# Designs tried in a protein design chat: VHH binders against q9y6x5. Part 234

Target 1, 379 residues: q9y6x5
Amino acid sequence: LPPKLLLVSFDGFRADYLKNYEFPHLQNFIKEGVLVEHVKNVFITKTFPNHYSIVTGLYEESHGIVANSMYDAVTKKHFSDSNDKDPFWWNEAVPIWVTNQLQENRSSAAAMWPGTDVPIHDTISSYFMNYNSSVSFEERLNNITMWLNNSNPPVTFATLYWEEPDASGHKYGPEDKENMSRVLKKIDDLIGDLVQRLKMLGLWENLNVIITSDHGMTQCSQDRLINLDSCIDHSYYTLIDLSPVAAILPKINRTEVYNKLKNCSPHMNVYLKEDIPNRFYYQHNDRIQPIILVADEGWTIVLNESSQKLGDHGYDNSLPSMHPFLAAHGPAFHKGYKHSTINIVDIYPMMCHILGLKPHPNNGTFGHTKCLLVDQWCI
Short names: E, the ipSAE of ESMFold2; O, the ipSAE of OpenDDE; V2, 0.75 times the mean of E and O plus 0.25 times the DockQ between their complexes.

## First folded at step 10 (VHH)

Design K10 (framework vhh_surovatamig_d1)
Fold by ESMFold2-Fast, scan of step 10:
Formats: C-alpha cells, structure tokens, sequence
Structure K10 (fold): chain B 379 residues (1-379), chain A 125 residues (1-125)
C-alpha cells in the first residue's frame, strides 16, 4: 500500500499558545507522535505566502506569492483575494499535490488549502472544494476521509485548512485570554474529532497526519499606529499592500519617495528593494515593489484612519510571536519525540520523502527534519 | 461590470428603524462574504457587520450588537441590514462591500474587493 499523508493547517496558531492553554486532544496526539515547538516561517508572515511555502519548500521570492495583495511590474496584473484563481500568480512553483499526481500517478484531495482550487501548471487537485468559509470543519473532514477511502487512483496526499484561530486572533488579539481560551478549546475539540473520525474509519494506524500553521499573531493597539498620510501625499505613489508590510510603487522619482518615508516613524523600517535584508529572502521577484516599509511588532500602518484589528501578523519572521508549531503522528514518525525548531520550507522535502516523491528544487533542508522520521538516522 | 447598489437610507429619529438593501450584479454573489461598512462625517471607514457566504454565520461591531441584523438572499443576490434603536452616532454613509476570502480580516474596511456607492443614513432629533 502506498504511504498516505494528511496535512492540516489551523490558520494563525501561534506556537506559544501550546504552553499557555490546555490542549488535551492535541497533547494525546503529540504523546504518540512528534512535536516541533517552533516553525520559522517565511517573510512576509502572511497566510497565502506561508501556505504556499509549506507545499513548495520555497521562499516567497521564489514561488511568487509574495503577499496577500500583489502587483506584477512586468505584466501589469493586480492580485487580490478576488484574483486568487488566476493561475498566473501560482505558476512560479510546483506544489506537492501537483507533483504527487504527476510523478506517481496518484490522486490528491483538498479541503480549501490556498491554491488547491486553482489549476497550477494545468493540474488541479484530483478532489477539491472551492473556497467557502461557511463550510464547517466537519464537512471538510467528511469529504477528506471519504476521498481517502473511496478513490481510484488512491488519494495519497490530502490537505485540510481551517480559518481559526486567525480570524479570532485579529478580532480579539492574542492577549485576550477569555476569548482566546474559548476559541482554542474549540480547535482542540476539532482535533479530537479528527482523530476519532480517522480511528472509526480504520485510517489512523496507516495514515501520516501533520498538524501545523502558517504564522502566529501579535497584539495591536490604537496607541500603535503609523499614519502614512503624515509621511507622504498619496499622489506620489501607488499603494500595493499596506500593513504591517507596505508595498510602495512610486509615481515620481524613487529616491524622492524614499526620502519622504525614511525618517517618518521610529517604528517603521524603510527599504529600497535592493536594501531589504538578505535574511528575509525577499528581493528577487518582479512582484516585490521598489520600496518596502516594515512596521515594528504590534504597530499598524494606516492611511489617516483607525484600525479595528486587535491582533495582526506579517511582521519580521525572526519574532517568536510570528512562529507556528508542527505536530505529527503516523507510521513515518517517531513516538514521543520533541524537536525545537525547523524552517517552514523544510516541511516540503520531508513530505516528499514520506510520499516517495522526488522533490522539485527547493530551499528546504531534509537533514533538519530527519530526527522526526523512523527510517532516518538521527545523530 | 461589478455593481453593488445600496438603497433604504434616509432621515430617521433616534430610537427609529431603517432597513438597508444592496443589489449585487456582475459577480457570483454566493461565493463572497458580504459586509456593511460605514463612514461617519469627517471619519474613516468603519466595519459594521459581516455575513458569510451561506448566511449561517454573522459578526457585528460591538456598538451595534443587538440592534442591527445582517442577512442575505443568495437567490435574489441581495444583502440587507435591519437597523433598530438607531442613535445619532449611527449617522453615516453605509456601503455594501464584498470580500472573497474570509481570512483577509474583514475588520479592515480598506481590504474589501468591491464596494458600492453608499446610502446616507441620518439619525437626528
């Protein structure tokens, strides 16, 4: 029987939530599996970029999903949520479900993971659900488990995406213990439902399951705003993305725009594209704008307005508040093993190894995840 | 051509009620989460209420919770806002707004994909 893998994402699940709240179902999952305490995600620490990095093993400059809002200087195309179905934006990389379907002639299944409802290199997930936030976790899980048991050729790679705790993290902020406790308990209950469903269907013992996330969350405030309109008139530039990383396309001389911005706020770093720190791996793509503004943790860039967000992400990927975790269980994984840190791009080559696929060239390092796997030597 | 056309605004006394409607065309209405956002005189845009694609889940800004009800009719491609117990502070231009992805943080009014021309609601004694 070919190996099978289910990849589950709970959007915005900050790593340290595991230490500050109780997760009885997740802890039972970890007890018989592995835990990576921190996953260092890619910059910028946003949903679409990091979800695509997980399934391609590439930095954002390499896979082309560089933000949730983008402009391509060569083609003059604009990307927003309404444009996420244009294959153009996704075609700079090959995600694992495409490789799975083409290399081994196996099927893939997807419940709303970003990109899975888009034909990428003329290949769409064999089974998929169009994105719809109203579809319950139970319905997503029912479809995934049905496809895992009732497919020909067999589904060997499946994905499941859930929007929480990100939406609640934005609304309440991660420091709201009362509301976040309620939200996180519901997520733990969903993990319990997932495990129970897989056991009931006879899938649990032979299925590899990874539970992870794309980023964390940090506390924001009306007291921590950067008003971009006080720095520069809107007539001098086109705004491609605003907060906490602003993407600026100058309408006048680039140096003049840079000079108006560079000293405007002590809580924002202003970079010409070529001066963006190398450690971000965020330079070499036409969708990265000529000037990038990076707000300090917890600061929100606004256009002469207030913000209703009490939590946000997108900040520097070195910040622990931006890091998710990774937990895994199944025949490929050790039992009761804890690992400190991996890079989010390392998940892709590990998944390829588990599925017996040859990875496309990528930025991950298989050696970083070998200690998680039973078929590998660890020190 | 995408269009969102609001109606139902007007002058009302404090404590009164109004029902706003929004007619959508030029996109697949049932694929979008829908919101009402407002702009009070001299203020920025403020998110008021959201309803998910199927209509089964709603969310409200605290100041209108219990007073306003958002609803939708996917067959008619229409969005509604029932406003009860209106206050002077509810005076604003109300915009119908569409957002494809829920994960985009609806609490940022600038993040919406489409927005109508607005309908003025004036609450005065």
Amino acid sequence: as target 1 above (379 residues)
Amino acid sequence: EVQLVESGGGLVQPGGSLRLSCAASGFTFSDYAMSWVRQAPGKGLEWVATIKQSGSETDYVDSVKGRFTISRDNAKKSLYLQMNSLRAEDTAVYYCAAKYRYDSAFYEPKSYDYRGQGTLVTVSS
Scores: ipSAE 0.535, ipTM 0.808, lowest interface PAE 3.0, mean pLDDT 92

Design K11 (framework vhh_surovatamig_d1)
Fold by ESMFold2-Fast, scan of step 10:
Structure K11 (fold): chain B 379 residues (1-379), chain A 125 residues (1-125)
Amino acid sequence: as target 1 above (379 residues)
Amino acid sequence: EVQLVESGGGLVQPGGSLRLSCAASGFTFSDYAMSWVRQAPGKGLEWVATIKQSGSETDYVDSVKGRFTISRDNAKKSLYLQMNSLRAEDTAVYYCAAKYRYDKAFYEPKSYDYRGQGTLVTVSS
């Protein structure tokens, strides 16, 4: 039978949660599998960009999902959240489910991973669920396991997305130990349910399972706000995205807008597009605006208002608070191996190898993940 | 095209009750999580309550827990907020808001896809 892979994302699962809370089910999963303690994600450290980087192996400037709210200067199109299903936004890359369906003539299945309900290069996931936050983890798992067990041609690549602990991380902040303990215990119970379900259905021994996340979370405060209205009037620019990375489209000369913003706050860096640090790989795309504002960790950019969020992400990808982890189990993976760090773009070529697919050109390095795999010599 | 029309606001004495309604049109109401957000005079927008697409899960800001109840009727494309034991601090313009979403939190009032024009609630003796 062809190799099978299930990719699971728990949105906003900060890597150091593993050291500060107990995860008995996840620890049992890791004991017979592998753990990557830190995954260095791409900038900006947001949900859509990083979920698409996982499945394409590309930086945001290359795959085109550069934020959760975007404006394309060439076509004059606007994108916000997941409400826009126009393939235009997703067509700058080829995600792994498309490659899986076209190269190997096999099926893919998806429970709400970003992009899986959109036809990309005229190809949509063979089985998918339209996004609906009311659908339980159990229902998503039921559909994925049904499709993995009962499909022709066989489902060889499946994805499962869950909104927690991101939603609670925003509401309570990552430093609220009482509330976060409750939320993370529930996540661990869901991981236990996942493993139990796969075992009950006879899928566990022959299925490769990756559990990962797109980013972490950092503590915010009403004492750490940057009010843009104190430095520049709304009439001078169009705001494409706000916080913690603001995307500014000038209505007047770009240099004039830059000069009004450059001294706005000591807790925010202001970049002309060509001056964005090369290490971010966030410059070469029409959807990246002429001026980008980057708030310091824990600072929130606002428009003459307060913020109720106690946690946020989107910050500099060098910050450990922004890093997720990766755990994996299955016939492709070693048992009981721990690895320190990989880049989030490295996940794609590793997954292509496991599935026997030829990867599209990408920014990942297969060598970085070789030590995780039983069929490879460690570098 | 897309419309969210709030009603039911008014003047009420402390300890009293009001029921707010929101009529939705121009989009598939049942696909959206719905929220109530409010803005007190001279303050920013504050998230109050959310109800998920099916109506089975609700969440509230701590200051209104046990006093307010959010509900929806997908067949009638309507959202409701039952407000009991009203306090002077509840005085605000209340907005109906809709969110399709992936990764912006419901408690961020600026993150909503659609928002109505609001209905004023004044709690005063």
Scores: ipSAE 0.222, ipTM 0.658, lowest interface PAE 5.8, mean pLDDT 91

Design K12 (framework vhh_surovatamig_d1)
Fold by ESMFold2-Fast, scan of step 10:
Structure K12 (fold): chain B 379 residues (1-379), chain A 125 residues (1-125)
Amino acid sequence: as target 1 above (379 residues)
Amino acid sequence: EVQLVESGGGLVQPGGSLRLSCAASGFTFSDYAMSWVRQAPGKGLEWVATIKQSGSETDYVDSVKGRFTISRDNAKKSLYLQMNSLRAEDTAVYYCAAKYRYDRAFYEPKSYDYRGQGTLVTVSS
């Protein structure tokens, strides 16, 4: 029987939550599996970019999902929540479910992972759910487990996405221990439900399960605002994305817009596209705007108004607050092994190895994940 | 053509009640999470309440919890906000707003796909 893998994401699960809160169900999962304590995600540290990097192994400049709001200067198209189903935005890379379906006789299943309800290179997940935030974790899990058991050709790759703790992290901020404790306890219970469902269905011993996230969360404040209106008039530019990374499309000379912004705030870095730090791998794509503003951790960019966000992400990917974790269990993985750090782009070639797929060219390094796998040598 | 049309605003005394309505057309209402956002005189947009597509899950800004109730009728393509125990600080233009995807927080008032023209609520004696 071909190997099977279920990839689960809890959006916005900051790595150090594992040290600051109790997770009895997740700890039982890790005890007989592996834990990667920190996953260094890609810049910008946002939901759509990082979820697509996990399944493609590519930096954002290479896979083309460079933000949650985008503008393509060549085609004049705008990307927003309401038009995320246009394949144009997703076609600069080949996600693992497409590769899985096009190599050998295999099916993929998806419960709301970003991009799985979009035909990419004319291929959509064999089984999928259209995005709907009202659909419970239980219903998503029921569909995934049904498809894992009852598919022909067999489902060998499945994905499951859940919006928490990101939504609550934004609302309360990660330093609100009372509210975050309640939210994280519910997530741990969902992990317990996941494991019990797989055991009851006889899937647990033969299924590889990865639990991960796309980014972390940092505390914001009304005392840490950057008002763009104090530096530049709206008539000089079009705003493509605002905070904490602002994407600026100049309506006048780019140098004039840059000069108005470059000294606007001591808590924000202003970059011409060609001057964006190489370590971000955020430069070589038409969807990256001519001027990018990067706020310091915990600072929010606003247009002459307050912000209701008590937590946010999108910041520099070197910040530990932006890092998620990765836990995994199954026949491919060692038991009781802890690893310090991998890059989020390393997940893709590891998953391809587990499934026996030939990976598309990618930015990940298989060697970084070898020690997690029973069929590989760490020495 | 997408339209969101609010109604039910007006002048009310402190401690009074109002029910706002929003009629939606031009899109599949049941596929969208719906919110009420408001703008007080001289202030920015503030998220007030959200209801998910099924109507079973709701969320509120802390200042209105226990006083306001958001609800929806998918068959009638309508959104409602029952406002009780109104305070002077609730004075604002109230907007009906629609959002398809949850990968940005609902309480970002500028992140919504569609927004109506608003209805004015004035709380004064």
Scores: ipSAE 0.551, ipTM 0.817, lowest interface PAE 3.0, mean pLDDT 92

Design K13 (framework vhh_surovatamig_d1)
Fold by ESMFold2-Fast, scan of step 10:
Structure K13 (fold): chain B 379 residues (1-379), chain A 125 residues (1-125)
Amino acid sequence: as target 1 above (379 residues)
Amino acid sequence: EVQLVESGGGLVQPGGSLRLSCAASGFTFSDYAMSWVRQAPGKGLEWVATIKQSGSETDYVDSVKGRFTISRDNAKKSLYLQMNSLRAEDTAVYYCAAKYRYDHAFYEPKSYDYRGQGTLVTVSS
């Protein structure tokens, strides 16, 4: 009886792919649902930070997942892919699946969304899959749909994560139309499989489905490299994260390190933590390092080496190339409605409204998404 | 104590074949995607090949595609690289590398969680 929501992410799905390639299955989904053409994500425009912003409604400085590689100055802990299950890193916010399980008699299910295999504030998703990139989209979908139909208390919130088109975007770059068209057609076919599976199981008409992404992708090149070793010796600092946003922990005086870096490249901005632009909302957290380097779009920061990436993300969140989209279908959503832009932090309070949950304090604005919803007056 | 120990390197003539092995210990091998990365004399690190946790999906840099084959044996905790039709340009120290999550890091040799000490392959007449 309670409302149900499935949140699906295709990692690295740049918004303008929708205009440059054909998506027959996604277009059929949108025809009877809603489309937000651009979602302005949070800075830095990386996978872990933005996936956690979607489910918390918070800027990275507030939820604490400030990068894919982190160092916490207070506790001296290091975050990497091999220790991402330490609850310490995730405990600065309360994601929606935790709120869903703690309010009323409800369960959550997860197929590999970042953070769902971690107990956060002593609460782990009721049903979840440990992260494993070898597990097919079909297996993830089979588990999610089984849990949506066969759980007590009922699963009302479910998540599904898929690694493409991000991996191919990095390998080929978004300007490789031949390879990207093949990859994106395969994703559209997965969306078709998703819709067909939900229809066959009798879930489609009563389930709210959101299809979105965490960021976009921009073209990189061997001709656009910033060699950090040409400006500063590695003995002066510890590198916490490299590209396109480098996180620098000085081993000597911070001002001396800053002075060595500030004129390193015309294609990189160098910030002392307190000078990071306010519009980034990327300053007030112990995991943000004393010096941050921000490469210009399409430029890669390297340590005296070439980069094999032809595409990347992490750049300034004002760049349209960094923006994903959001499409949704279900009883909560209008049919055939197009909206231009929302902020990625706005998704959380919208989802809380759909599920009847009281949101934790957040940076989103419900008013920005209310025109998508049938039970709201769009003034 | 995570260890990755490479073996099978040596001197080989152009057109020859060589099989590299990597023995892993100190971590749950089957949870990690595995790669081979190499460093030619006087050059930086270059990603060569990746194999996912189950062994069903593989990827290669274009210069070795059709010549090299990456494989793994999760029961034996071992990674392999079969190198055929070797060229002078393949001369490098070859490193076994492990990454827990599949992402862009496979194309960034410095971003791996673990890396071995390497084995030298010299292709010369």
Scores: ipSAE 0.477, ipTM 0.783, lowest interface PAE 3.5, mean pLDDT 92

Design K14 (framework vhh_surovatamig_d1; at its last look DockQ between E and O 0.80; V2 from the best seeds 0.00; counts 0 for: pae E 3.4 > 2)
Fold by ESMFold2, look of step 11:
Structure K14 (fold): chain B 379 residues (1-379), chain A 125 residues (1-125)
Amino acid sequence: as target 1 above (379 residues)
Amino acid sequence: EVQLVESGGGLVQPGGSLRLSCAASGFTFSDYAMSWVRQAPGKGLEWVATIKQSGSETDYVDSVKGRFTISRDNAKKSLYLQMNSLRAEDTAVYYCAAKYRYDDAFYEPKSYDYRGQGTLVTVSS
């Protein structure tokens, strides 16, 4: 039987939620499998970039999805929330579902993972759902399990994406224990439903399941705003993305724009593209703008306006608040093993190994995940 | 060309009712969550209510819960706001807004993908 893998993301699931809240179903999943307590994600710590890093093993500069809002100066193209379907944006890398379904006697299924409804390299996921946030977790799971059980050629790789706890984390902030406890209990119930459904359909014993996330969440406040309009007039630049990492395209001399911004706030770092710290791996792509502004944790960059959200992400990827977790269960994984940390780019080569796929060149290190796998020596 | 055209605003006494409408064109209406956002005189934008793509899930700011009802008709590409028991503090320009992705946009009035020109509601004795 070819090995099968289901990759699940709960958007915005901060690693320390596992320590600070009760998850009876997720803890049972972990007890019978493996846990990585912290996953160091890629900068910027946003949804589209990190979901693509998981499935390509690449830093953002290498896969080309460098933010949730982008501009390409050569082609004059824009990428945004409502304009994400042009394959141009996605074609700088090959995600694992494309590689998988091009193998003989294999197909891929997707329930709303970013990019799975786009024909990347003229290849769209074999079975997929068009993005629609009103589709319930139950319906997404029903479609995925139906495809895993009933497809010819068989589905060997499947993805499932859910928008919480990210949306509620933005609304309430991670420090609102009453509301976040209610939200996280609902997510644990969904994990329980996932496991129960897989057991009832006879999938549980032979399916490898990874439950992970793309980033965490930090607390924001009306007292922590950085007003760009106080420092620079709109006429001097085009704003490509705003907060917490602003992408600035100068309309006048770049040095003049930089000088107006460099002392705007002590709670914001201003970088010329060539001065972006090497540890971010965030320089070598034309979609990264000439100037970026990086707010300190919990600070929000605004244009002379208040903000109603109480939580955000996108900050420096060294911040523990930006880190998700990874849990996994299945025949490829040990039982009851806990691991401290991996890099999010390490997930891709591990998944390729489980599926018997040759990984494309990537930034992950297979050795970092060997201790999770039953067929490897942990040395 | 994307258009959102609000209508149904006007002058009403406290305790009265109004029904706002928004006609959408130039995009696939059923793919978007829809919201009403308002701006009172001299104030910033405030999120009022949201309805998801299917129409079955709604959310409201606390100050309008029980008084306002958001609804949509995907076949007619229309969004509605039934406003009952109106108060002086409901006086504002009301904007129809659209958001494709489920994220914090429902709670940040400036982050919507599309927004109309607004319709004025005045609640005055």
Scores: ipSAE 0.442, ipTM 0.777, lowest interface PAE 3.4, mean pLDDT 92
Fold by OpenDDE, look of step 11:
Structure K14 (fold): chain B 379 residues (1-379), chain A 125 residues (1-125)
Amino acid sequence: as target 1 above (379 residues)
Amino acid sequence: EVQLVESGGGLVQPGGSLRLSCAASGFTFSDYAMSWVRQAPGKGLEWVATIKQSGSETDYVDSVKGRFTISRDNAKKSLYLQMNSLRAEDTAVYYCAAKYRYDDAFYEPKSYDYRGQGTLVTVSS
């Protein structure tokens, strides 16, 4: 049988949730497969950028999805979570489902993974769901598993996306044990449902399944706010993205804007585009604005208003609170193996290997995942 | 052009009731979760209630639970907020707001894709 891979994302699943909460179903999944305890994601640590990095193996500057909100100064186009359908934004890279879709006797399927309902390089998955937050996990799962089981040509790569625990993390904050326990239990139950359905359909032994996330969540507070209006008049700039990494488009001289912002808060770093730290790999794209503001962990950039968020993400990708995990099961993976850390871009070459696809140029390192795979040597 | 137009606001005594309406146009209403947010005098924007696309799922801020009911009519592209047992602290400009993607918090009023101009609700004896 041709190799098949299902990639599942639970948005905003912080890695240390596995240590701080109970996950009987996920732990069983891990016991029969592999776990990467920490995945270092890409900067900025937001949903669209990191999901695209998972499936392209590229840093954000390279695949062009540099934020959940973007502006292109040349075309005057805007990108947002409600305006993401223009291939213009996605075409700077080739995601794995496109690569897979273009192979002979293969097709791809997707349930609401970012970018999957957009024709990228004039290619869209043979089976996909338009994004709709009201669609249940069960329905998404049913469609994905149906396509994996009954499609012709066969679906060999599928993606499944779920919005939790991110939404709840924002609402309650990751340190709310009571509420987050409830939320995370539901997530574990969904994983149980996933496993059960795969077993019922006879897919469990032959399907490779990766369960991962795009980012974590850090605790925020009303006591940790950075008010930009205290530092600069709103008329002097356009805000393209706000918190915790603000993208600033100056309406006056960039230097003047920078000077007004550079000392705005001791809990915020202000960078000219050319001075963005190299470790972020967040410089070489026209969609990155001339000035970015990076709040410290747990601090929120606001305008002249408060924020109701008790949790947030998007911070420095070196912060453990921003890191998701990766678990996997299937014929390609070992059983009962745990690995400490990989980079999120490393997932792409691994998936390509599993599927027998030639990877596009990417920033991942296949060597980082070799120990997860049964057909590879692990030193 | 996207438009959200609120109506139904006014002056009401404590314990009274109001029903707010929001008429949406210029976008696919049924694809968006809808919310009411409010801004009291001297305070910031506050999330009040959300109803998902299908209308079967609702959520409320704790202070209005049991008193407020959010509903929608996708055919009429309308959002409603039935407010009962109104209190002085409910005094605010109420805004209709639309959000497409669920992965961002409904509880952050600034995260919405579209928002109306608001309707004033004053609860006073």
Scores: ipSAE 0.033, ipTM 0.586, lowest interface PAE 2.5, mean pLDDT 94
Fold by ESMFold2-Fast, scan of step 10:
Structure K14 (fold): chain B 379 residues (1-379), chain A 125 residues (1-125)
Amino acid sequence: as target 1 above (379 residues)
Amino acid sequence: EVQLVESGGGLVQPGGSLRLSCAASGFTFSDYAMSWVRQAPGKGLEWVATIKQSGSETDYVDSVKGRFTISRDNAKKSLYLQMNSLRAEDTAVYYCAAKYRYDDAFYEPKSYDYRGQGTLVTVSS
């Protein structure tokens, strides 16, 4: 039987939540599988960029989804509608479902993972659901399991995306123990439902399952605001993205815009594109703007307004608060193994190995994930 | 070609009621979560209420809970805000706003995919 893989994302699941809350179902999953305690995501630590990095193994400057809001200087196109289905934005990389469908006569299935409803290199996931946040986790799971059991060519790669705990993390902040406890218990129950459903359908023993996330969450405050309007008039620039990483497109004078912003706040770094730290791997793409502002952890950039968000992400990817975790179970994985840290770009070549696919050139290092796999020598 | 057109604003006395409407065109309304956001004189944008695509879930800022009701009619491509027990602090321009994804900073009014031109609500004697 060909190997099968289900990749599940719970958006905004900060790694440290595992230490501060109880997850009986997730802990049972990990007991007979593997846990990576921290996944170092790519910069910027946002939903669209990191979900695409998971399935391509590429830094944002290489796969082209450099933010949730983008402007391409060469084509003059704007990505400001999150329902923008223009393949242009996604075509700088080849995600794993496309690789899966093109290398062998295999099918892919998707329940709302970012990019799966877009034809990329003229290939769309064989089975997919259009994005709709009203669709329950159970309905998404029912469709995925139906496609895993009843498809020809066989579905060998499936994805499942869930919006929480990100939405609640933004609303309450990660330090609101009462509200976050309630939200995280519901997620643990969904993980229990997932395992139970796979067992009832006879899929559990032969399916590889990865549970991960794209980023974490940090606490924000009305006391930690950077008012951009206090430093520069909006007539000098076009704002492509605002917080916590602002993307600035100068209208008339890059040097003048930079000089007005450089000393705007002690809690914000201002970079000319050429000066963005190499460790971010966030420089070599036309969609990265001439001036980038990076707020310090927990600080929010605003335009003469207050912010209602008590939690946010997008910050420096070296921050543990921005890191998700990865848990996995299945025939490819060891049982009861814990690993400290991998890079989010390492997930793609690991998944290609499990599925027997030749990976496209990528920024991941297969050696970093070898210790998770039963068919590999790691030491 | 995407348009969100608000109506129903006006002058109302404290304790009164108003119903705001928003007519959507140029996009698949039923695919978007819909919100009302407001801007009071001299203040920034404030998220007020959200309704998911099917109308199955609603959320409100604490100051309007129990007073305001958000609803939608997908067949008519319309969003509504029933405002009861209005207070002077509710005086603002009210904007209809659309957001396709739920996984981003949903409570950040400037991050919405589409926003209308607004309708003014004045609560005064």
Scores: ipSAE 0.691, ipTM 0.872, lowest interface PAE 1.8, mean pLDDT 92
ESMFold2 (binder alone), look of step 11: mean pLDDT 84; pTM 0.851

